# VHH binders against Gluconolactonase (gnl), part 5

Target 1, 316 residues: Gluconolactonase (gnl), of Zymomonas mobilis subsp. mobilis (q01578)
Amino acid sequence: NGSTIGKITKFSPRLDAILDVSTPIEVIASDIQWSEGPVWVKNGNFLLFSDPPANIMRKWTPDAGVSIFLKPSGHAEPIPAGQFREPGSNGMKVGPDGKIWVADSGTRAIMKVDPVTRQRSVVVDNYKGKRFNSPNDLFFSKSGAVYFTDPPYGLTNLDESDIKEMNYNGVFRLSPDGRLDLIEAGLSRPNGLALSPDETKLYVSNSDRASPNIWVYSLDSNGLPTSRTLLRNFRKEYFDQGLAGLPDGMNIDKQGNLFASAPGGIYIFAPDGECLGLISGNPGQPLSNCCFGEKGQTLFISASHNVVRVRTKTFG
Key: E = the ipSAE of ESMFold2; O = the ipSAE of OpenDDE; V2 = 0.75 times the mean of E and O plus 0.25 times the DockQ between their complexes.

## First folded at step 1 (VHH)

Design g37b (framework vhh_8emy_2; at its last look DockQ between E and O 0.76; V2 from the best seeds 0.00; counts 0 for: pae E 6.6 > 2, grease 25.6 > 24.2)
Fold by ESMFold2-Fast, scan of step 1:
Structure g37b (fold): chain B 316 residues (1-316), chain A 123 residues (1-123)
Amino acid sequence: as target 1 above (316 residues)
Amino acid sequence: QVQLQESGGGLVQPGSSLRLSCAASGFTFSSYWMHWVRQAPGKGPEWVSSISYSGSSTNYATSVKGRFSISRDNPSKTLYLQMNSLRPEDSAVYYCARESGYDWEGSYYFDYRGQGTQVTVSS
């Protein structure tokens, strides 16, 4: 550990309030099949991150380094032959109950994990009697509602999976009282998502190379979308520039700056939509997701076979 | 110049074992995930196994899990595939491949692949 990767590129002087271009991108974990869904657990001061293809959830601390937290992290062994591409956990957030809420690709559910006992329970695994595809990421509102995405990435053959029950890939909202709403059914590959701090906007990534978009949905007072606009299309970055990655995970700081995975790395967007800068891995290395941790100013990033950290001037 | 050279293939009976080797040169071997891919005549390539930089993480196709074992020796820049309990359906040209990327739909991309070594399992 202690090696660095990549670089930070400044597109706007507004980036200077968020991070310095000279900040090192430090490798804290290696030998991950596909790193995903980092979450900082404040009660205990540790990072959790998923490895969905490997069916492992790992824990990191500065003092102890990397250890296994859950194995299996998602689907129980033995995994049914030919049915799962990613049997593990994926995106994670600490819920208002202090539990780790998990977008569990292999169990095809939103799960809760007790951070002390490591016991698991199902929150929701279906919409109107049909099993989810493979939940991928989630984000909490201040009131305790949880938004989550349900692309087919966990399933062998994706949309053509033999076990897929829904004919769409959805974005859902689960309210604290248990009401489940399908809020978007028209995206091909919904992936990462985040709420603005005032909760008037929901950002959603679409990780389809044919439509590599980050969308912004306007929300009503009930947290339901009324309209959407395009934040950015990354077709040029992916096809013309050959940059690694597709729109994937994201997170947001307390000022409303969006940190979003896309071809080239983690893009930083101001609340007004201006692109301020880019955190890149080494050439060919996708940066798939991120979270804030430690004292709130450290950005942790899942970076293909690595997990890295970047010290920022902002608070998540 | 990047080079990957496979060896160790041959004609064997069902139930036999073979160990394949891949000698790498022209790059920092310890900085890359490495894979084994196979291709039977008239069929597309099938991913078989992968191994991380250090060798601490390994993955296998369901068709070979429990029978095949991937390993690497970074000092000698060599990748291995230990194949046990071989079946007629394992007959293929086996290729060593250097990983260049991984996409959201579970496809590994390879920038270099060797010439292959033929494995034939028949009675």
Scores: ipSAE 0.317, ipTM 0.657, lowest interface PAE 3.7, mean pLDDT 93
Fold by OpenDDE, look of step 2:
Structure g37b (fold): chain B 316 residues (1-316), chain A 123 residues (1-123)
Amino acid sequence: as target 1 above (316 residues)
Amino acid sequence: QVQLQESGGGLVQPGSSLRLSCAASGFTFSSYWMHWVRQAPGKGPEWVSSISYSGSSTNYATSVKGRFSISRDNPSKTLYLQMNSLRPEDSAVYYCARESGYDWEGSYYFDYRGQGTQVTVSS
């Protein structure tokens, strides 16, 4: 489109190594009800992103623009009345097998989608016989394990949903051998997550106005949490400043800089926890998620009704 | 100054059709998602429909799906709501509203809305 939105705000001179504050935030897609879960598919040289409430997954290429990739992207039609707020797919990643792994809120499962045939298959859809709430985001480890979050945001009435089977909103780890571990059950609204490059840290956002936090979990050699510390609480930004959004999706570059959605936009944190800067979009429109793509120096951001891209100096 | 002015309301019989219009001025109309909301006597505001910048995306409340159609003409800065198969429960003041925000919890925020137009469906 060529149009630009928002701005980049520098909090630290360290930001200059990551991106230039004058870098335009370019709109590449629009007319989206709610954009989520962008993922760059290297082999096809295209971007996928979800529209959970519209139950659509869209594809973007530089040459062809936006097209529909999957409709429905999540729950099959017709959608049962009164059961789903978001029947569509949400977070996505390219797995080690080359498939698109999907946190499918509507199907209430982690799904695989073949990027060529677009055939879908279930990876996992329950823990100990209870169906997932509405998987939201996922992140792969080097070993092929996948961490994912399971908040109730896809369900009508959230925790009070008539179809919710779990009495918690979990964070899970699925091992390559098929072992599924519940690694956190104490967060009210687990949402985005990311692994540090050395895989000693797991970042998890809690998308709850009552506790809008990003947590950092220390991981042992088995990839399991041993402790957690608070990276940042965003109550000030949310309540006092009235900025749009909650802690949401996140990603990480090769150097371990965290790009995390929170009230106001995408915050950039250094590995030591210092907040270096903020990418903002349109006022009142939250930035929900992000991913690196193209040559690794393009940050794609799901920006509410739009998808945008920002050129970076760092590599994803 | 941002202005929204609704028109087209009236008294109609059940099963009839009505077309509402909203004239926008004072802002770049095509840069905003637009909505219709309604409020019946003794009830809180109810979201009815939304339309994207270009009009390529439209959304509807379950209560009006299949009966109402939202559209927009960006050159004339006009928002429309075609209401078919009207029911008594559709009676309300209908407001045109400019979206100022949205979140994944399904909440819309509006910074401006019109004075509204009364729609009354009665036999």
Scores: ipSAE 0.653, ipTM 0.849, lowest interface PAE 0.9, mean pLDDT 95
Fold by ESMFold2, look of step 2:
Structure g37b (fold): chain B 316 residues (1-316), chain A 123 residues (1-123)
Amino acid sequence: as target 1 above (316 residues)
Amino acid sequence: QVQLQESGGGLVQPGSSLRLSCAASGFTFSSYWMHWVRQAPGKGPEWVSSISYSGSSTNYATSVKGRFSISRDNPSKTLYLQMNSLRPEDSAVYYCARESGYDWEGSYYFDYRGQGTQVTVSS
């Protein structure tokens, strides 16, 4: 539709190279149960996004608006009573094989979907014989490795779920040859993640109000973490300012600027860690994730019951 | 100031129907998702139903799906809950709520709940 929401706040004149604060935040989809995990499918020129509690993967184009792409997007129906909060798909990326790779919360796996036939298949569903909790988001390296997060959000009772097999919520790396490494087990709520363009850094969000952090991991030449530092803690934004959201999804542009969901909206960080600006929804409206699309100068944002877009000067 | 006023409750027999209303004022009603939440004596609040800005998207707790129907009339700033095939376990105070947010762990952030309206289904 033609409506707009929110506002853009500039914290640094460096934002001017990335986007204009006067740029509208345009609503392109409404009446979504909960929008998450947007991905732009260049071959076909359309947006996919997840609706995890609805168990639907939705498609958007400018001409046709929103339609159902997959239902169910995750767990097959009927859903086992009392086991799942979010039976649907979540984070998504186009893989090196041209298929849609999916952090599938309800199936408890990394799945892939052929965008033409819509056939689903399992990529990986366990680590050392234990099932994943409910994968949430993923990000590819240039070599085709995939990093993904495994918080308990898809499971009823979260960490205390009757079906949870791991006693941690992991961050994993799956190499192109199929090796699976647990690279971080100590986060309470690992959620969004992204690689710097030179792949020396892995950003990971922790969606926990007690520890609402975005972490930066230094990576060795094998893509494995050697240390971590805190990019930002958002307790003040969450508790003192009452801003909607928690650290969630993220993406990165070609210059290494990080676009990261946190209380208040999508924050834009330069590669040196300076916070340049903030894209906010309406008061109380969290912005959960984002992706670049079209010709790389459109930022699509999942905004709770909406999907919105913002034109950028930068390229994703 | 934001106000919500629930009405339409009462004492009914099992299998009966009731229609709850919620009159909203002090905010742009059509800009918010709206909810019904209920609370039985000695219990915590239980989410019942949600409705989108336009009314085109609705969702229901499994305990009421197929029996309850949420609707809204944006010009009159009124939210409704049609409750059919009522059961004793539906007995509660029913509140309407303006959505202030939804967290990733499944809690709705509710704003400005009214005094509620009592629904009692005889046993």
Scores: ipSAE 0.022, ipTM 0.512, lowest interface PAE 6.6, mean pLDDT 91
ESMFold2 (binder alone), look of step 2: mean pLDDT 83; pTM 0.832

Design g37c (framework vhh_nb_b201)
Fold by ESMFold2-Fast, scan of step 1:
Structure g37c (fold): chain B 316 residues (1-316), chain A 122 residues (1-122)
Amino acid sequence: as target 1 above (316 residues)
Amino acid sequence: QVQLQESGGGLVQAGGSLRLSCAASGFTVSSNYMGWYRQAPGKEREFVATIYSGGSTYYADSVKGRFTISRDNAKNTVYLQMNSLKPEDTAVYYCARESGYDWEGSYYFDYWGQGTQVTVSS
């Protein structure tokens, strides 16, 4: 609607099939403490997005703009003093049941939310009897299994939190039959994740400035990782170039192009790993996560105090 | 190399006390998350208490206020002091070095002791 930010940078002519560099990055929401976890709800034709520090989940439509969907979005009020840095909801996906599945930092659980009634229920809140740290993001397989990350970001003092029960920050797989597998415990700050369309690969971000990596895990026929390779290390972008953000949220289109938050904005990687382009906000503005919505070609991006949209040529 | 050995279990009357010990070898308890778990006949293994490398402690609601987890770093041993014991506390008690990574960043799975039987009679 006329307010635009940032720019699109082309690294490869292969970007032209996905996005024009002249496409405006349109601001659709402002005055958010920290925008995160956008998800498009097709059944109602609306966007939901989280504000984890504020403990609010907001809704956006083109016709009505921004409104409150859930407050509190995560932890019940009042928040216990000194225990939570981010008490709210974070990453979200629409599940195969049509419910909003939520990585809920403050409740320390994967939650389901009915998009019509707004009723919430716990899916899973522990592994082997120990409470999760603060689930951050999630991604569904076609079979209905859900992969999710559990960094300590919701907890005050992170790894040294007085309420942290696990001695690791995990990546988990919850199968449709309820089996919960710990599939990676060696990452310092697991954050965003996405499956390739053929489900042979799981992408996982590590949002640690000491190890600012996006990893690619090879998956077996049971959806379990067998090996990993490094997609990219963002140390030079973060430290040498001083670019804002760390590897964070991500999403994938139907062609397998990865749209991944990292220092400087949302990077676009082809399935072969070539970096094709970059969507940037204003200088110093992290772009933390993204989702496809509307008729499948609009990319919504959580951009610090803003939510923005970019019209692409690809389908999510 | 890594071993955990529990001791101190036995038969006690309701309202009594027991202190369980967990002697560790092959690693340092002060650098790891150490826990106590229990398993009653026909039930799944359940969490009882944990002590973090920094010394913070956490308890299951069923034992909070009655049980105390502690450690002696010089002896490389973890303890569970159990007070006001109830018949429902009857179980095999297991010491664990918990899955994840140590404070040096090495990934590992749960290491379990052999267990020690606690029987609380009415």
Scores: ipSAE 0.005, ipTM 0.237, lowest interface PAE 13.6, mean pLDDT 89

Design g38a (framework vhh_5c3l_4)
Fold by ESMFold2-Fast, scan of step 1:
Structure g38a (fold): chain B 316 residues (1-316), chain A 123 residues (1-123)
Amino acid sequence: as target 1 above (316 residues)
Amino acid sequence: QVQLQESGGGLVQPGGSLRLSCAASGFTFSSYAMSWVRQAPGKGLEVVSDISGSGGSTTYADSVKGRFTISRDNAKNTLYLQMNSLKPEDTAVYYCAKDWIQLWEDYYGMDVRGPGTQVTVSS
C-alpha cells in the first residue's frame, strides 16, 4: 500500500521479543515541514502530530489519512517578526483528564486542548514570575504529575533571544496539586524525556551537538531527582559516523524498554541500559520522536518530512 | 524561511583550487557563526572551518590548515571557502551550516538528503 523507508538493525538477540528486523517502516504522512510530538488518542482512535515551524497540528487515521486538527497550533497569527523559529505546538501527551496536554513552543506554555471541541487553556506559562522559553516535550507520572523540558528552540537566537526571561534551560515537574519544581537547570538543550514504568528513573535527552547525551536520573518517592548517570554519549555517531539527528524525543514500553531519538534514528535500550537495536530512516533523515498507538503495539515515529509506523511485538 | 544555497563545486586536478560560495537568506546573517562541513564517501561528517559572525575569528581542521580559507561578506549574506592545493582526500560533499542544532531541527535534517556541493579531486 504505502511506501517504506529505512531499515531496522539488530544489535542483540534481545531485540527479537520487541521487533522483527523485517518489519516495514511504513510512511503514513509526507510533506511536513518538521514532524514532531506524535501522540495517540485512545478515545477516538487517532494520531495527532505537531509541525512546530509551520504552526500546525495534524490528525491521522487509517481510513481518512492526514487532516488539519489545529491551525494555528501554538502562537496566534500573525507571528511577531523576528521572535520565533518554532511558533507551533511540539510534544504532546494525553492527560488523566482525557485532554491533549501540549508543550507549546510559540505560546511558551504547557497547554491543554479538548480533543472534541478543540478549545485550549493554559496549564502553566511561568516559573516564579518568569515566562518559559519554549516548552518542548512532556511525560506523565501515574499520579498525574507532568515532567517537561523548556529549551530555547522556539525562540529566534536561542539562548540569546531578546524575549528569553530565564537564564537557564530547565526541566520541570508540575504536581497534580499545582506545585511547580525546577528539577534540572544545568542542561544546555534539554529535549525529550520519559519515566520508567516503576517511576524510579527519568530519562532526559540533551540535543546539544557539543554534549549529545541521554541522561538517567534516579527519582525519590516524591518524583524528584537524587542523582544522575549517563546512558549514552552520541558524539561518535554524530561526528565520526556522520549520522543524522541529535538526542531528541523518546518513549517507553511497559517492560521499560526505551525508544530514544539520537544520531542514526530511534535506538532501543533495555532497562539495564543495553542497546538492542536501531530503527533508521533513509540516509540523512533524522527520526525525532515517537509514541505507541492503536492497541498499544504500533510505534509511530516523526521522521523529518514524514511520519512513519512500525508494528512491534511490545506494548507501550 | 532559513535558506542556504551552496555553489562552486566541481571536478579539479590535484594541486588545483576551487572557491565555494553559500548564499544565505531568512535570518540576520551577521549575527551567526557559520561553518563549512564535509562528508567524504564512506566517512563521517567533518567540520572543516568555522567563522564568527563579525568575521574576526576563524578555525580550521588540522587536515586543511594552511590550504583552505573561510571568509564572509555580510553585506551580501554570503559565506566563502577558498580551497587551495587540493588533494584526493578533499573529495567530499561540502555543506554550509549556520548552527547545526538550529539547522537540523528547522532545515538541515530535511535538506541533507539533497546534495550540498560536490568536490571531486582526481586526475
Scores: ipSAE 0.000, ipTM 0.173, lowest interface PAE 13.9, mean pLDDT 88

Design g38e (framework vhh_7d4b_2)
Fold by ESMFold2-Fast, scan of step 1:
Structure g38e (fold): chain B 316 residues (1-316), chain A 123 residues (1-123)
Amino acid sequence: as target 1 above (316 residues)
Amino acid sequence: QVQLVESGGGVVQPGRSLRLSCAASGFTFSSYAMGWYRQAPGKQRELVASISGSGGSTNYADSVKGRFTISRDNSKNTMYLQMNSLKPEDTAVYYCAKDWIQLWEDYYGMDVWGQGTQVTVSS
């Protein structure tokens, strides 16, 4: 250990309550094909993260380093030739049942995994009889409802995949009682999502370079969207500045600060929408997703072939 | 085997137009977003324009917006860049690129497979 990358850029003095620009971005894992979906498992004190193209889920602890947790992580071997770009697990969250809930690209389902036995079960794999595309990320409400995205990234040929059954890329809400609602069908590449702490807002990334947006949906008392507004368009960062990545994964702290993957790294937005700062990797390195872990103040970030750690002053 | 072949470059005077073409083979063309990069002498490579697989969505760098138009013909496996009102600062080698979202190869998350076509805007 001791390897660091990147830099932290301050846009507002309001960043000082969250982290210092001198905080090191520590490399904790390397040699990953594409790191994604980090989740901290509090009861075991370990990090899990996905490598969707490699079909591997890895585990990290400070004492033992990196080990394989599940291989395969998603689709069973052998993988059908020419049908999957990403046969593995992707985004993950610990559910209210203590299980690891997985947006499983290759199984095309929301799965849950027992963190001790490593046994898997399907939560949901279809909407009105049609198989999901390739679920990408998920986020829990305090009531146990789960929101998730279903872009085509896991499938070879994306929207034109031979096995794609839906003619849209959806955002869904699964209620604790099993009711499944399609809450958005108009996004080209829905990806990361997060709820505000008061659950009045749902943030959703669209990772399409033609519309590289982070949207904010207003939610009613049933957790369903009533309207949306644009948080930010990243066209300038992507095309004019040539920054790596597209709006991807995200997470939120207890104060409502949003930590969102976009061109250039992880952007930090205050609840009022002001952009406070940016955590960047090496030049050209996308930072795709993040989670809080350890004692709640450490931000883990999936950073292409790396996973990195940043110690913050805030709590997730 | 993925192949991208650019054509249509040349030498033109300021204010004139050029149309670049990119002929693609070795993959399902309509399933991938495509784009045009350029690199001027002594400068970093930049993404100029991109187009979704269906052609329904396009985006442009601020420096070319309103002057350049990207389009595609999926029946011919060909992408185009119509360049109007050319300026000396548009002088660069232009590269056709295929999208590899979530398998990043460069700054923009797009592979550059073509050899490029030179565009020179001079008096």
Scores: ipSAE 0.000, ipTM 0.205, lowest interface PAE 12.2, mean pLDDT 88

Design g39d (framework vhh_8ghr_2)
Fold by ESMFold2-Fast, scan of step 1:
Structure g39d (fold): chain B 316 residues (1-316), chain A 126 residues (1-126)
Amino acid sequence: as target 1 above (316 residues)
Amino acid sequence: EVQLVESGGGLVQPGGSLRLSCAASGFTFSDYSYIGWVRRAPGKGEELVARISSSGGSTSYADSVKGRFTISADISKNTAYLQMNSLRVEDTAVYYCARDTMVRGVIEDYYGMDVWGQGTLVTVSS
C-alpha cells in the first residue's frame, strides 16, 4: 500500500461499529481519467472499475495491480464526434447469472459481460421504442429485478443533446420476466441507487447542483415506489462550504448502513437516516462511487484519478 | 461561501491585447477542479473559450481562440488569468469566469460549471 489520501470524520459514536477514524484510505490505482462504478467479482477475486470518459474498464487484483479488462468498455470505436461526453461503461453489479451487468453510458443500454470470455450482450436499450439517454448505475433485488438510472451525462450537451430521445431522465425497474417499468421521471439528474437489505426502501441520488439530494422511496411488495422522503439536501456543503462532488454512487451494508457519494466524500447513514461519518479524499477530490469486496469488509471507492480501499468492521 | 470575481475587462483596439483575472474565494485550487472562461456576445449564444485545472496542470481551448488566448493559474494567489492577444472585433463579448468540477470535465460541455462570476465586458473596436 503506502500511499493514502484524505481522512475519516466521525459525527456519531454509532460510527465506531462500522469504521475507525484512524483507518487509512489506501490508494490502489492511480492515473485514471475518472474512476467510477467499482464492482467486486467474488468468483474471480478481482475488482472491476470503469473510466467512462476514457472508454476503458480496468481490473485490479492485489497480486497483479491494474490491467485493462475492456477497451472500448462502452461505445464502439470510432466514437462519433461531438455526441458523447462519457462513451464508456459506468456503474456495474454482478447479476444473479454471474455475469457483469453494466450501465453502459456510450452504448446507451444495460449490458451483460461474461467475466471470463469478455463477450457482451444487450439486456435492454429502450423504453417504449425510445433509446435510453446514458444509463449510469444499477442495483439488484434478491428476486433478480434490476433498478437503474438514466441521466444524460454520457451525451454532449446533456438534456439538449441532438441524439437524446426521451424528454425526461428516468429511474427504471426491469423485472426478471422482462417487464420494464418507469418508476420515476421527475428527477433532473438521477444517478446512484441502492436497495435496503429488506427491500422496503430504494435510495436514489440526484446529482443536479440546483437540487443535490438523496431521496428514499418506500417500496410495496412488488418493488414499486409508493412514496418518497428526502434523506438529505447537500446544497450547503456544495455552495456554502465549497466541497467537491455531487450526490453520485452509493452502496449498502448488510445492516442497512448507506455509503453515499455527496459533496465532501462518502457519507455513512444509519438505516434511521442519521449521518454517522464521512470518508473524504484530498482537498477538492470527489469520491464518486463505492462497493464492498474482499470477503465483504473492504470498501472500494472511486476517487477521481484514484481508486482507494478502506477496511471496515461491517459487511457488504 | 464559494465565489469568483472577474476583473481586467475594457475597450481595446483590434490587434491589441487584454488580460482578464479571476480571483477565487471560499475554495482552494486543486487538481480536482477546473476554472473556465465562457463568453457571450450580444445576440449570440455562449461559448466555452478556455479551461485550466485549478492547480494549473492542464489547459484546453476553443478552436476560435487557439494560438491567440492563453489561460494560466497562480495557486499562491488563488487566481486564474486569460491572456488575450491579437484581439478581433468578433471577440467582443461579456466574459464569465466559472468553476468546473473535475468529475465531468469535457471541453465541448460546461455542464460542470457551477459557480459563475458576475461577468466582465470586453469591447474590441476602433
Scores: ipSAE 0.000, ipTM 0.274, lowest interface PAE 13.4, mean pLDDT 88

Design g39f (framework vhh_7zox_3)
Fold by ESMFold2-Fast, scan of step 1:
Order: structure tokens, then C-alpha cells, then sequence
Structure g39f (fold): chain B 316 residues (1-316), chain A 124 residues (1-124)
């Protein structure tokens, strides 16, 4: 057995191919300050997840439960007083090299971690000589390019931080040959992102309560955006309905269904943009990010002070 | 050891007014953004209002023009003046602190709801 929380709400019968409304949402980890950036490591069969405020990266297996993987996970201790809100690691993905690629809030860089030795190295920490704000999440293309977001959330006073060098909050693309492109500078709080399976679309969340949007960018053959459209605005869910959370992390299955954090939980969107359903935690509990793992069908969700899992009918 | 103690709730008729107070201890109050969130029966937490360390305020659309948030840093106290109350305002109201010393609350999940709450009931 195990504890369960929340509920699954069906908005469309199209959800039935992805998830049953009766599926339990199982608590697998508790007492986390803020759970984030879950990633499944296939070569070892374990989950890693970040706790950015606590500066800890934790590991979970069904047999052993939760243990510390990296402490500190981001910024070296001691943390400079008054400079960091989130000194730790945040979003993570397994790269084509088998390393854990980390959006490292406190180091203000994209980092690589060897999952066996736990040795770290910097991938990129600046754009044209200016240090990143605090990278938050990342997503790989099939060719090995990595897209990542750089909001100010890791920094004390956010946009007004004394150590912030950029006058924008960017979305970047790092190509396999090392070319770094700034692909969006106009979002106030870029956060989670995901590529469609055919890589013609890039989804990006904006976690600003004044503009709580999920955007869809059309990509050219070089993986660069040519236009954007709004997938959904969550202002009514956040302000009028009082639902917990803001557009945050996301992931995508092999059929192109988007699983996106927003006020109320993880929303499931079909490739055509129809909203199919919602996975919710307890009342008032934000669900911030997700990943597929285990045998490819289990969805792990970072849920405030918890990490939960949901068994789906789809493959990530 | 963060402590937030809410008070000032009660039963009030539609159109009436209440002033909520939150006494804070265990941290440097003046350095934190503070806010109010509420929970109606059967609903999740709803953000109501916030105030930065510098005094900038924000309000949910449902309460804008009717509620006013303020702080007294010398008394470590946060206030919510609630005017023209509606039955829809019936909820437990919680005092919330930013989880980090940011001076600004940028998102709802950045607020720590550590208080016991105070019940507001708007009915005849």
C-alpha cells in the first residue's frame, strides 16, 4: 500500500487512451522544501529530483526510498547571504552522453553530472560575456541541441538582484557544436519547456501571475522560432478560482501529448491543443514539474513538499 | 521558528467590514514580502493580496477595490482591511510569508502559509 492524494479530472473522452480517472496518485517522497526537476535515470533505474531552496538533489528507488544524491546540488556552501533565493539544482534531463544535464540555479549555469562518479562540469554559464540569471529547466532535441530557460527565480530580489547581469529573462538554444542562440528575450518569467516529438513546436511556460501563459513557438529546420501562439492563459484559474501554482514545468509523451504544470495541477493537452484532463494534488498544493520513468509509462510529479507517481497508458 | 498568528475574523453581514491582523515572530519581518490567502469550504487556497518589503501591493481581481493590505514593521504586524464583504468572501484567511528574503512575492508557491488562520463568515 502507500498514501495517495488528489484526483484526476476528465475533460474529454480522449483522455481514456492516456490515463484512467481512477488511477491513484501515490506519494513516494515527503518533507521536501520545494520539489522540482524530476528525471528518470534509465542506466541505474532511479529517480533524481531537485530541492532548489534547500540546495539538495535527492535520489529515489522503490526498494530503498529517498537518499541524498548531491549536497550541495548547486552553489557551493556557504551560500553568500542575501544573494540567492534558490541556490540548488532545478530542472534536469539525461543528455545524449548519458550524463545528467542540470539547470543549476545557484551556479547560474547549465551543468553536467556523471551519474556514477557524481563529478560535475560546466557546460555554459554566460551569453556574450554576461552571466546567466538562474537557469530553471531544459529540453533536448534528437540532434543533441538543448533548449533552456533563464528566469531570475534563484536570485534574491529577482529582476532587481544586485548580481543580475542581463536586462532580460531569456530562452536559449545550445547546439551540439557549441553555438548559443538567444531565441526569446520578451518573456517575464520563462520556466518549463518541451519540444514536440517532430520538433516543429517548442512549448514554453511563463510563470508570471500577471501573464500566466503557456506559449507554442513554431520552429524552422534549424530549430529556431519563427512565430508563437498562445496555448492557454491561466489568469482565471489563478485569480478567479484560486487554484494553486503557476505555469511551470512540463514534459511530452511520444504521441505529442503535453503534460504541463499550471494553476490546479498537471494539465494534459493533445497535440491539437485540446485540454483533455487534469491531475491535481491536495487543495492548495502546486504540482510544479514531471517526467516519465520506470518502464516508460510512469509519470513522476514534483508536488510541493511531495513527489508523487501516476501510472499512465502512454509512453514518455 | 516562524510564527504567524491571525485574528480579526468573525460573522458579518453582507456589505459589512472586518480588519484582519497577523502578528509575526521568529524572523526579520521588515525584510519579507507578506500576503493573505484564503480557503473556502471545499476549495483550494486562493491568493488574496500581497505587500512587498517596500510597500508595493497586489490584489486578486475578486477583491480589488474592496480590500486593502498594509503592514506595520515596528509591530511586526500585517493587516487586511476588508470592505463591502460578500457571501463569496466566506473562508478561512491565512497570513503568508515569502519563503525566501526576496522583498517581492512573484508567485503564489513562494508564500509560506504557516498561520492557524482566522474564519470569516459573511451571512445574514
Amino acid sequence: as target 1 above (316 residues)
Amino acid sequence: DVQLVESGGGLVQPGGSLRLSCVASGFTFSSYAMGWVRQAPGKGLEWVSDISSGGSTGYADSVKGRFAISRDNAKNTLYLQMNRLKPEDTAVYYCARDTMVRGVIEDYYGMDVAGQGTQVTVSS
Scores: ipSAE 0.000, ipTM 0.191, lowest interface PAE 14.0, mean pLDDT 88

